# Designs tried in a protein design chat: VH-VL binders against q9umr5. Part 67

Target 1, 268 residues: q9umr5
Amino acid sequence: SYKPVIVVHGLFDSSYSFRHLLEYINETHPGTVVTVLDLFDGRESLRPLWEQVQGFREAVVPIMAKAPQGVHLICYSQGGLVCRALLSVMDDHNVDSFISLSSPQMGQYGDTDYLKWLFPTSMRSNLYRICYSPWGQEFSICNYWHDPHHDDLYLNASSFLALINGERDHPNATVWRKNFLRVGHLVLIGGPDDGVITPWQSSFFGFYDANETVLEMEEQLVYLRDSFGLKTLLARGAIVRCPMAGISHTAWHSNRTLYETCIEPWLS

## First folded at step 23 (VH-VL)

Design kj14
Fold by OpenDDE, look of step 24:
Structure kj14 (fold): chain C 268 residues (1-268), chain A 122 residues (1-122), chain B 112 residues (1-112)
Amino acid sequence: as target 1 above (268 residues)
Amino acid sequence: QVQLVQSGAEVKKPGSSVKVSCKASGGTFSSYAISWVRQAPGQGLEYLGYIIPIFEATNYNDKFKGRVTITADKSTSTAYMELSSLRSEDTAVYYCARVDFDEYGSYGMDVWGQGTMVTVSS
Amino acid sequence: DVVMTQSPLSLPVTLGQPASISCRSSQSLVWRDSKTYLYWFQQRPGQSPRRLIYKVSDRDSGVPDRFSGSGSGTDFTLKISRVEAEDVGVYYCMQSTHWPRTFGQGTKLEIK
């Protein structure tokens, strides 16, 4: 039998957003138990990410317990960060494949038409004033706002991303790294036509430097220092990168070709 | 100079709802958060919640969750606070206040509205 | 919730004399950026609250220099070097480090 699949949604999403994905899985892997976690839907997805991590943890623990052979995670957009944190704080997870579906794994710094009202161009350069405050950090979107021009503020104020990345020292860094490394495979999915994740390379742990030049995963300090295990995962062949062009952000979970190419191979 | 102007006094019956408005002028509405605080007669200040209009993100004091709704209209630079299932204990002056996210990082309520008296009586 | 405790609750003062108000928090108000988001507000009779001090010791524009804030961690103080008639009112401390935001009980300053 196929391992259970747990799906975690993104910002402003609901379980309904994954109806096509469920169909694809059912068609190609009949009998698979797929659970789309119906937590923090809609506007509730603005809750602090650590709060979300706790909620999702409570939901996945029973599922994992009933699946001693392991489970697969498909985590979309903001959900990918939630899942990475989840795997970092859980010392007993049994995740075989962690599929990060167009997630801002290295943070967000930019606006798009889809999120223009959240990240207007006129405000992008000034959002650090809001996000790197007690007020801003009470919302998920600021928990992974990564301003390359204000790295000091990011490192000091980020309540979530800087911690799970091991960019800011904390007493749980070693344990979180150990926990995260329990994952069988890390499947990173994203693409240049996403239109929301900015830069789109963030889905592959790439990100801007101080000049807004995009650096690859291997050039990032978190990789070089192996702060949360990326270097180790890559070395043992546990990281899969699946870039795909021509897919908009809201279509990653509803594209058959993407599913067959990037998701299906890891649902065995 | 930024000013916050609130709607007028309200008299409500128990169980009804009240919606107070707070119009901002003299600044960039999208750069602020709007907080709501109330003060019962002769009592101290109590924090209800706030909204960051640019994100349309709200945070509520758990004490009022389920009864308070804060919204913002960016086109009119107006924030709203609606309190439902009114009780006599909700009788108070309700204030809106601006949270300024300036380069100084004050992050406090530096501008206040004039207050709106809400009386709940049978 | 973080409990803010002010003392005294009533503060009768002679004109020209100094005044001091204490505010204690139930937990540290130091945030992740190592800043402390403690505020002092003044509310004159019949008026809206007015922010006097932000981040423990920074004065708002227009606030006389006779007002000063100090403290760290969980203990904070507002001082008025020379009380004037216009200083009559209720003073509140507030923390913005933790959610929900919480106020002290208020200290009523009166002239003897």
Scores: ipSAE 0.907, ipTM 0.949, lowest interface PAE 0.6, mean pLDDT 95
Fold by ESMFold2, look of step 23:
Structure kj14 (fold): chain C 268 residues (1-268), chain A 122 residues (1-122), chain B 112 residues (1-112)
Amino acid sequence: as target 1 above (268 residues)
Amino acid sequence: QVQLVQSGAEVKKPGSSVKVSCKASGGTFSSYAISWVRQAPGQGLEYLGYIIPIFEATNYNDKFKGRVTITADKSTSTAYMELSSLRSEDTAVYYCARVDFDEYGSYGMDVWGQGTMVTVSS
Amino acid sequence: DVVMTQSPLSLPVTLGQPASISCRSSQSLVWRDSKTYLYWFQQRPGQSPRRLIYKVSDRDSGVPDRFSGSGSGTDFTLKISRVEAEDVGVYYCMQSTHWPRTFGQGTKLEIK
């Protein structure tokens, strides 16, 4: 039988967005128990990411307990950051495949086609003033906002991303790395036509330098220092990179070819 | 030179709702946050919650959770606070206040509205 | 919630004399960026509050030099070096480091 699948949605999203993904799983892996967690939906997805991590943790514990053979996570957009934090804070998680579906794993710095209603003009160069304040850090968008031109403010003010990336010292860093490394596979999915994740390579742990030149995962300090386990995972063959062009941000979970190529092989 | 102008005084019955407006002039409405604070007659200041209009992101004091709703209309540069299920202890002056996000990190309620008296009686 | 405790709550002062108001928080107000988001507000009779001091000791523009703020961690002080008649009102400390934002009880400054 197939391992249960837990699905975590993204910003301004809900469980309905995954109806096609559920259909694909049912067709290719009949009998799979799939749970789409319907927490922090819509505007509630703006709650602080640590609050969301706590709520999702409470929801996944009984599912994992009922599946001692392990579970899979499919985590979309902002949900991929929630899931990565879950893997760090849960001493007893039993996740085999963590499937990160177009998630801003190294942060976000961009005006977005999908979210243009949030940014009717280009405002990305000024958002650091809101986001790197006590007021801004009380909302999820600012918890992973990563302004490459104000890296000192990011490192000092980030309540979430700088911590789970090991970019700021904290007493739990060693334990979080150990917990994260218990995952069987890390499946990274994203692509150049996403239109929202900026840079799109954030889905593969790439990110801008100060000149807005993208440095790939293997060029990042957090990888080179192995601060939360990326280098170790890659060396053991546990990182799968599955880029796909031609998919917009809202279409990752409704593209059959993407599912068959990048997701299906990892739903043992 | 930002000014915040609030709607006029309200007299309400217990169990009803009140919606207070706060119109901003000057500055860039989307570049700051709007806080709501109240003051019962002869008493201190009490924080209700805030909105960051560019994200439409709100945070509410748990004391008022479920009874307070804060919204903003960017096209009119106006924030609103609605308090439902009114009781006599909600009688207070309600203030809106701007939170400006400047490079110096000052952040806290630098411009205040004139206040709106809400009286809950009978 | 972070409790902000002011003392004294009533402060009668002779014109031209100094005044000192204490504010103590139940938790450190140092935020993760190493800054302290502690404020002082003045509310003159019949008026809206006005910010005097931000980040413990930084005076807003247009605030007279006789107002100064000091302190660290959990203990903070607002001083008025020479009280003027226009200083009558209620003074509040407030913190924005923690959610929810909380105010002290207020200190009513009066001329003897």
Scores: ipSAE 0.842, ipTM 0.925, lowest interface PAE 0.8, mean pLDDT 91

Design kj16
Fold by ESMFold2, look of step 23:
Structure kj16 (fold): chain C 268 residues (1-268), chain A 122 residues (1-122), chain B 112 residues (1-112)
Amino acid sequence: as target 1 above (268 residues)
Amino acid sequence: QVQLVQSGAEVKKPGSSVKVSCKASGGTFSSYAISWVRQAPGQGLEYLGYIIPIFGAANYNDKFKGRVTITADKSTSTAYMELSSLRSEDTAVYYCARVDFDEYGSYGMDVWGQGTMVTVSS
Amino acid sequence: DVVMTQSPLSLPVTLGQPASISCRSSQSLVWRDANTYLYWFQQRPGQSPRRLIYKVSDRDSGVPDRFSGSGSGTDFTLKISRVEAEDVGVYYCMQGTHWPRTFGQGTKLEIK
């Protein structure tokens, strides 16, 4: 039988958005138990990411306990950061496939028409002032805001992303790396027409340098130092990259071709 | 120059609710946060919570969680604090205060409203 | 919650003499960026609080040079080098590093 699937939603999102994904799974992998976690929905998705990680951890523990053979995670948008942190902090997680569905894994530095009210173009050069403060870090958006022009502020102020990336020394870095490396596969999904994740290559651990030139995963210091296990996973053959053009941010979980190409093979 | 002007004094009965407004002028309302602080007669300052209007998100002191709601209306540059299930110990002056995200990293409440007296009695 | 403890709670001073107010926190106020978000406010009788000092020692614009802040970690001091009549009021420290933000009990400065 198929391993249970746990679905973690993104910013301003809820479990209803995944009804088509559920249909696809039922069709191709009948009998799969799928749980879409309905926590931190809507405006609650702005709570600090560590608070969300704790809440989702409490929800996944009984599901993982009932499935000693393992589970799969499908984690959408901001939810992919929550899931990556779960893999780091849980000493005994049994996740086989971690499917990161258009998640800002290296952060966000927005310049999009789609989410103007969250990340307006005129504000992106100044949002670091809010985000790299004690007040801003109490909200999820700021926990992964990554201004490539203020890298020193990012490294010093980030309460979440710089820690789970191993970009700032902390006493748990070795244990978190060990835990993350227990995942069977890391499946990275995203594409150039997303319209929200900026740069879209953040979904593949790519990101801007100081000139806003995208450096791919293998050019990132966190990869080169293997700070949380990306280089080890790639060498093990455990990283799957599945880019797809033509999909907007809200459509990743409702596109059958995307599901069949990028998700289905990893839900054994 | 930034100014915060609050709504007028309120007299309320126990068990009811009060909603205090805080209208900002000057600066860019969406670029700072609005804190709410209260001061009971003859006592010190107590922090209730704050909102960052650009995120539309508030953070609440757990002592008041479930009774306090903080909102903002960017179109009118106005923040609101609503306190429900009022008790006599909620009698206080309620202040709004700006948290500015300047290049100096001040972040403290640099501009304060004039205060709104809320009296809870029969 | 971080407890902020001020000493003294009542401070009678002679005009022209120095005054010193202590503020101690139950936890370090050093935030992850290495800054310390400790504030001093002055509340004159019948008025709203006014920020005097941010980040331990940085004076706000328009605050007289006779006010100075110092300290580190958990132990902080506000000094007034020469008290003037207009300095009468209650002084509060506040920490901005931890949620929720918390104030000291206040120190009432009076002219004797």
Scores: ipSAE 0.829, ipTM 0.921, lowest interface PAE 0.7, mean pLDDT 91
Fold by OpenDDE, look of step 24:
Structure kj16 (fold): chain C 268 residues (1-268), chain A 122 residues (1-122), chain B 112 residues (1-112)
Amino acid sequence: as target 1 above (268 residues)
Amino acid sequence: QVQLVQSGAEVKKPGSSVKVSCKASGGTFSSYAISWVRQAPGQGLEYLGYIIPIFGAANYNDKFKGRVTITADKSTSTAYMELSSLRSEDTAVYYCARVDFDEYGSYGMDVWGQGTMVTVSS
Amino acid sequence: DVVMTQSPLSLPVTLGQPASISCRSSQSLVWRDANTYLYWFQQRPGQSPRRLIYKVSDRDSGVPDRFSGSGSGTDFTLKISRVEAEDVGVYYCMQGTHWPRTFGQGTKLEIK
């Protein structure tokens, strides 16, 4: 039998968004128990990410307990960060494949048509004033806002991304790294035509430097320092990178070709 | 100079709802957060919640969760506070106040509305 | 919730004399080992609250220099060097570090 699949949605999303994905899984892996977690939907997805992590943890623990052979996680957009944090705080998770589906794993810094109302160009440069405050950090979008021009503020103010990345020292860094390394495979999915994740390489742990030049995962301090286990995962062949062009952000979970190429191989 | 102008006094029956408006002028509405605070007669200040209009998102004091809804209309630079299931204990002056995300990082409520008296009585 | 405790609650003062109000928080108001978001507000009779001090000791524009804020961690003080008639009202401390935001009980300043 196939291992259960747990799906975590993204910002302003709901379980309904994954109806096509469910169809694909059912067709190709009949009998798979797929659970799309219906938590923090819509505007509730703006709640602090740690709050979301706690909620999702409570939901996945029973599922994992009933699946001694392991489970697969498919985590979309903001959900990918939630899942990474989840795997970091859980010392007893049994996740075989962690599929990060177009997630801003190294944060977000950009404006797109989809998020223009949230991050207009004029606001992007000043959003740090909001996000790196007690007021801003009470919302999920600020929890992974990564302003490359205000690195000090990011490192000090980020209550989520900087911590799960191990970029800011904290007493649980070693344990979180150990926990995260329990994952069988980390499947990173994203692409240049996403239009939301900015830069799109963030889905592969790439990100801007101070000059807004995109650096790859292997050039990131978190990798070089192996702060949360990326270097170790790569060394043991546990990281899979699956870039795909021609897919918009809202289509990652509804593209058959993407599913067959990047998702399906890891559901067995 | 930024100003906040609130809607007029309200008299409501228990169990009903009230919606107070707060219109901002003289600044960039999308650069602010709007907080709501109330003060019962002869009592201190109580924080209800706030909204960051650019996010379209609000945070609420758990004490009022389920009863208070804070919204904002960026096109009119107006924030709203709706309180449902009104009780006599909800009788108070309700204030909106601006949270300024300036370059100095003050983040405080530096501009206040004139207040809106809401009376809940049978 | 963070409890803000002011003292005294009633403060009768002679004109021209100094005044001091204490505010204590139940936990540290230092945010991310950097800034401390402690505010002082003045509310004159029949008026809306007015911010006097932000981040412990910074004065808002237009606030007389006879007002000063100090403190750190959990202990904060508002001082008025020379009380004037226009200073009559209720003063509140507020913390902006933790959610939910919370106020002190208020200190009523009156002229003897």
Scores: ipSAE 0.913, ipTM 0.954, lowest interface PAE 0.5, mean pLDDT 95

Design kj4
Fold by OpenDDE, last read:
Structure kj4 (fold): chain C 268 residues (1-268), chain A 122 residues (1-122), chain B 112 residues (1-112)
Amino acid sequence: as target 1 above (268 residues)
Amino acid sequence: QVQLVQSGAEVKKPGSSVKVSCKASGGTFSSYAISWVRQAPGQGLEYLGYIIPIFEAANYNDKFKGRVTITADKSTSTAYMELSSLRSEDTAVYYCARVDFDEYGSYGMDVWGQGTMVTVSS
Amino acid sequence: DVVMTQSPLSLPVTLGQPASISCRSSQSLVWRDSNTYLYWFQQRPGQSPRRLIYKVSDRDSGVPDRFSGSGSGTDFTLKISRVEAEDVGVYYCMQGTHWPRTFGQGTKLEIK
């Protein structure tokens, strides 16, 4: 029998968005129990990510308990961050494959059409004033806002991303790293035509430097310091990078080719 | 300078809802948050919640158990506070106030509306 | 929720004399950015509240220098060096560090 699949949605999303994914899984892996978690849907996805992590944790724990052989996580967009945090805080998770589906794993700093409210650029450039405040950090989008021009503010004010990345010291860093390293495989999916994740390389733990030059995962401090286990995972062959062009952000979970190429191989 | 002008006094029956408006002028609405605070007669201040218009998202004091809805219209630079299932104890002056995300990091409520009296009585 | 406790609740003062209001929080108001988001508001009779102090000790524009804020962590003080007639009203401390935002009970300043 196939391991259960747990799906976590993204910002302003719902379980309905994954109907095609469910279809694909059922076709290729018949009998797979797929659970799309219907939590924090729509505007509720703006709630603080730690709150979401707690909610999703409560939902996945029973599923994991009933699947002693392990489960697979498919986590889309913002959900990818939620899942990474889940795997960090859960010392007893049994996740075989963690599929990060177009997730801003290294944060977001974009003014794409999807993020209309961030346009014009002046708004993006000044969003740090909002996000790196007690008021802003009450919203999920600020929890992973990563302004490369205000790294100090990011490191100090980010209540979520900086912590799960181990970029800011905290008492659980070692434990979280240990927990996260329990994952069998980390499958990173994203692409240049995403149009939302900015930069798109964030889905692969790449991100802007102070000059907005995109650096790859291996150039990131979190990797170099192995702050949450990326270097270790890579070394043991546990990281899979699956970039794909021609896929818009809202199509990652609906594209058959993407599924067959990047998702399906890790559901067995 | 930024000003906040609120809608007029309201008299409501228990169980009904009230929606108070707060129009901002003289600034960039999208760069602010709008907080809502109420004050019962002769009592102190109570924080209801706030909205960050650029996010079109609000955060609420759980004390109100979902009875409060805060919205904003960026096109008119107007924030709204709706309180449903009104009770007599909801009788209060309701204030909107600006949270300015300025370079100084002052934030909290530097500009206030004139207040809106909401009376809930049978 | 963070409890803000002001003292005294009633403050009769003679004109020209100093006044001091204490505000204590049930937990530290230092945020992760190392700032302390403690505010003082003045509410004159029949008026909306007015922010006097932000981040413990910074005065808003137009606030007389006779007003000063101090403190750290959980203990804060608003001082008026020389009380004037226009200072009559209720003063509130507020914390902006933790959610939900909470106010002190208010201190009613009156002229003797």
Scores: ipSAE 0.926, ipTM 0.961, lowest interface PAE 0.5, mean pLDDT 95
Fold by ESMFold2, look of step 23:
Structure kj4 (fold): chain C 268 residues (1-268), chain A 122 residues (1-122), chain B 112 residues (1-112)
Amino acid sequence: as target 1 above (268 residues)
Amino acid sequence: QVQLVQSGAEVKKPGSSVKVSCKASGGTFSSYAISWVRQAPGQGLEYLGYIIPIFEAANYNDKFKGRVTITADKSTSTAYMELSSLRSEDTAVYYCARVDFDEYGSYGMDVWGQGTMVTVSS
Amino acid sequence: DVVMTQSPLSLPVTLGQPASISCRSSQSLVWRDSNTYLYWFQQRPGQSPRRLIYKVSDRDSGVPDRFSGSGSGTDFTLKISRVEAEDVGVYYCMQGTHWPRTFGQGTKLEIK
């Protein structure tokens, strides 16, 4: 039978957002047990990401224990960062497919329509002052804010992203890399019309250099140094890249063509 | 220069709630945070929580067991602190204070409101 | 919560003489960027608190240079080189590194 699927939502999100995805899974993979985790909903998604990781870890442990052949993760937006941290901190995870659904895996740097609810349009160049402080790092957005013009502050101040990317030395870095590498497949999904993830290539581990030129995954230091296992995974044939144009940020989990093309093949 | 002006003194009965306002003038309200601190008569300072208005997000001291709610209205440059299920022990002066995210990395409470006396009595 | 312990709690001082206030934290106040977010506030009688010192030793604008802060890690000191009558009040240390932010108990400075 099909492996259980665990779904992790994003910023300002809730389990209800995935109702269409659940229907698609039921239609194509009948009998699949799908759990959409309803932790840190809505504004609670602004809680520190390590707090969220701990809460989601506690929720997934019993699900994984009941499925010794493995589980799949579908993790949307901010939720993809939570899931990647889970894969690093859990010595005993049994995740086969980690499906990262338009997640800012290399960080976020953008005045986007989604973020206009939170920020004035012109604030991105100054948000580093808030985010790279003890006060700002107590909120999830700042845990993955990545200002390419203040990379030194990012590296020093980030409590989350710089650690899970292996961009800053950490006592657990070797163990986290080992744990992450136990994933069967890393499925990266995103596209140029997302409108929120900035640059959208962050969903594929691409990001800006200091001139705001996007460097692809293979040009990133974290890849070249294999700091958390991306180069090893790619060499193993375990990384799947599935870009799709024409999908806005809020539509990734409710687009049937996206599901059939990028998600369905990995729900064995 | 930034000024913080708080609402006037309040006398409340036990079990009710109080909402104290903190209006900022000068500067850009969305570019800093507002902390709330209280001081019971003859006692020291106690940190309640803070809000970063640009995130519309607050952090609360768990000591208050969810009785405190901190909000902000960017359009009026005003922060609010609401304390519910009031007890006599909540009698205190309540202060708002700015946390500035400056280039020096000070981040402390550099500008304080005048304080709002809240008295909880029958 | 990080506990901030001040000593002494009461500090009678003769005008013109030095004063020293100790503040100790239950955890290191060094944040991941290597800065130490330790603050000193002065509350004169009948007034709101006023920040004197941030980041251990940096004086705010308008704070006389007879106030100085020092220390590292968990052990911090505020010194007043020559106490003046206007210095009467309560002095608080505060840490800004850890959530929740916490204050010391206060040190009441009085002229004896």
Scores: ipSAE 0.840, ipTM 0.922, lowest interface PAE 0.7, mean pLDDT 91
Fold by OpenDDE, fold request of step 25:
Structure kj4 (fold): chain C 268 residues (1-268), chain A 122 residues (1-122), chain B 112 residues (1-112)
Amino acid sequence: as target 1 above (268 residues)
Amino acid sequence: QVQLVQSGAEVKKPGSSVKVSCKASGGTFSSYAISWVRQAPGQGLEYLGYIIPIFEAANYNDKFKGRVTITADKSTSTAYMELSSLRSEDTAVYYCARVDFDEYGSYGMDVWGQGTMVTVSS
Amino acid sequence: DVVMTQSPLSLPVTLGQPASISCRSSQSLVWRDSNTYLYWFQQRPGQSPRRLIYKVSDRDSGVPDRFSGSGSGTDFTLKISRVEAEDVGVYYCMQGTHWPRTFGQGTKLEIK
């Protein structure tokens, strides 16, 4: 039988968004038990990410317990960060494939139409004033806001991304790295036409330097220092990068070609 | 120069709801958070929650167990605080206050509304 | 929740004399950015609170220099070098580091 699949949604999302994905999985892998976790839906997805991590942990633990041979995670957008953190804090997870579906794994510094909707009267260049404060860090979007022009503020104020990345020292860094390394495969999915994840390379652990030049995963300090195990995963062939053009952010979970090319191979 | 003007006094019965408004003027509403604080007669200050209007998201003190709802209308630069299931102990002056995300990182409520007296009585 | 404890709760002062209010937090108010988000507010009779001090020791514009804040970690102090009649009111400390935000009990400053 196929391993269970657990799906974690993104910002302002719900289980309904994954109806096509469920259909595809059912068609290609009949009998697969797919659980789309309806936690922190809609506006509740703005809750602090650590709170979300705890909630999702409580939900996945029973599922994992019933699947001793392992499970697959499909984590979309913001959910990808939640899942990465989840795998970092769980010392007994049994995740075979962690599929990061268009997630801002290295953070977000976008000024897209999507962000304009969220921040209609603000430019991305000024969000650091809000996000890197005790008030701002109570919201998920600020937990992975990564302003390349205010790196010190990011490193010091980020309550989530900087920690799971191991960019700021903390007492659990070694353990989290160990836990995360339990994953069988890390499947990174994203693309240049996403329109939301900014830069889109963030889905592949690429990100801006101080000049807003996008550096690749292998150029990132988190990789070079192997702060959370990224370098180790790559070395053992556990990282799969699946870029795809022509896919908008809201279509990653519903595009059949994307599913067949980037998701399906890892659901066996 | 920034001012917060709150709605007028309210008299409510137990079990009902009250919605207090706080209109900001003289500044950029989208660059603020609006906090709500109340003060029972002769008592100290209690923090209810705050909203960051540009996020359209609020954070609440769990003490109020979901009875407080804070919203904002960016088009009118107005924040709202609704308190449901009113009790006599909810009788207090309710204040809105600005959290300014300035370059100095002061944040704390530097501008306060005039307060709105909410009386809950049978 | 972080408990803020002020002392004294009542502070009678002679005009022209100094005053000192203590505020202690149940845990460190140092945030991860190394700032300490401790505030002092003044509430004159019949008025809304007014922020005097932010981040332990920074004075708001228009606040007389006779007001000063100090402290670190969990122990903070508001000092008034020369109490004036207009200083009558209740003073509150507040922490902005932890959620939820919490206030001290307040210190009522009166003129003897």
Scores: ipSAE 0.926, ipTM 0.961, lowest interface PAE 0.5, mean pLDDT 95

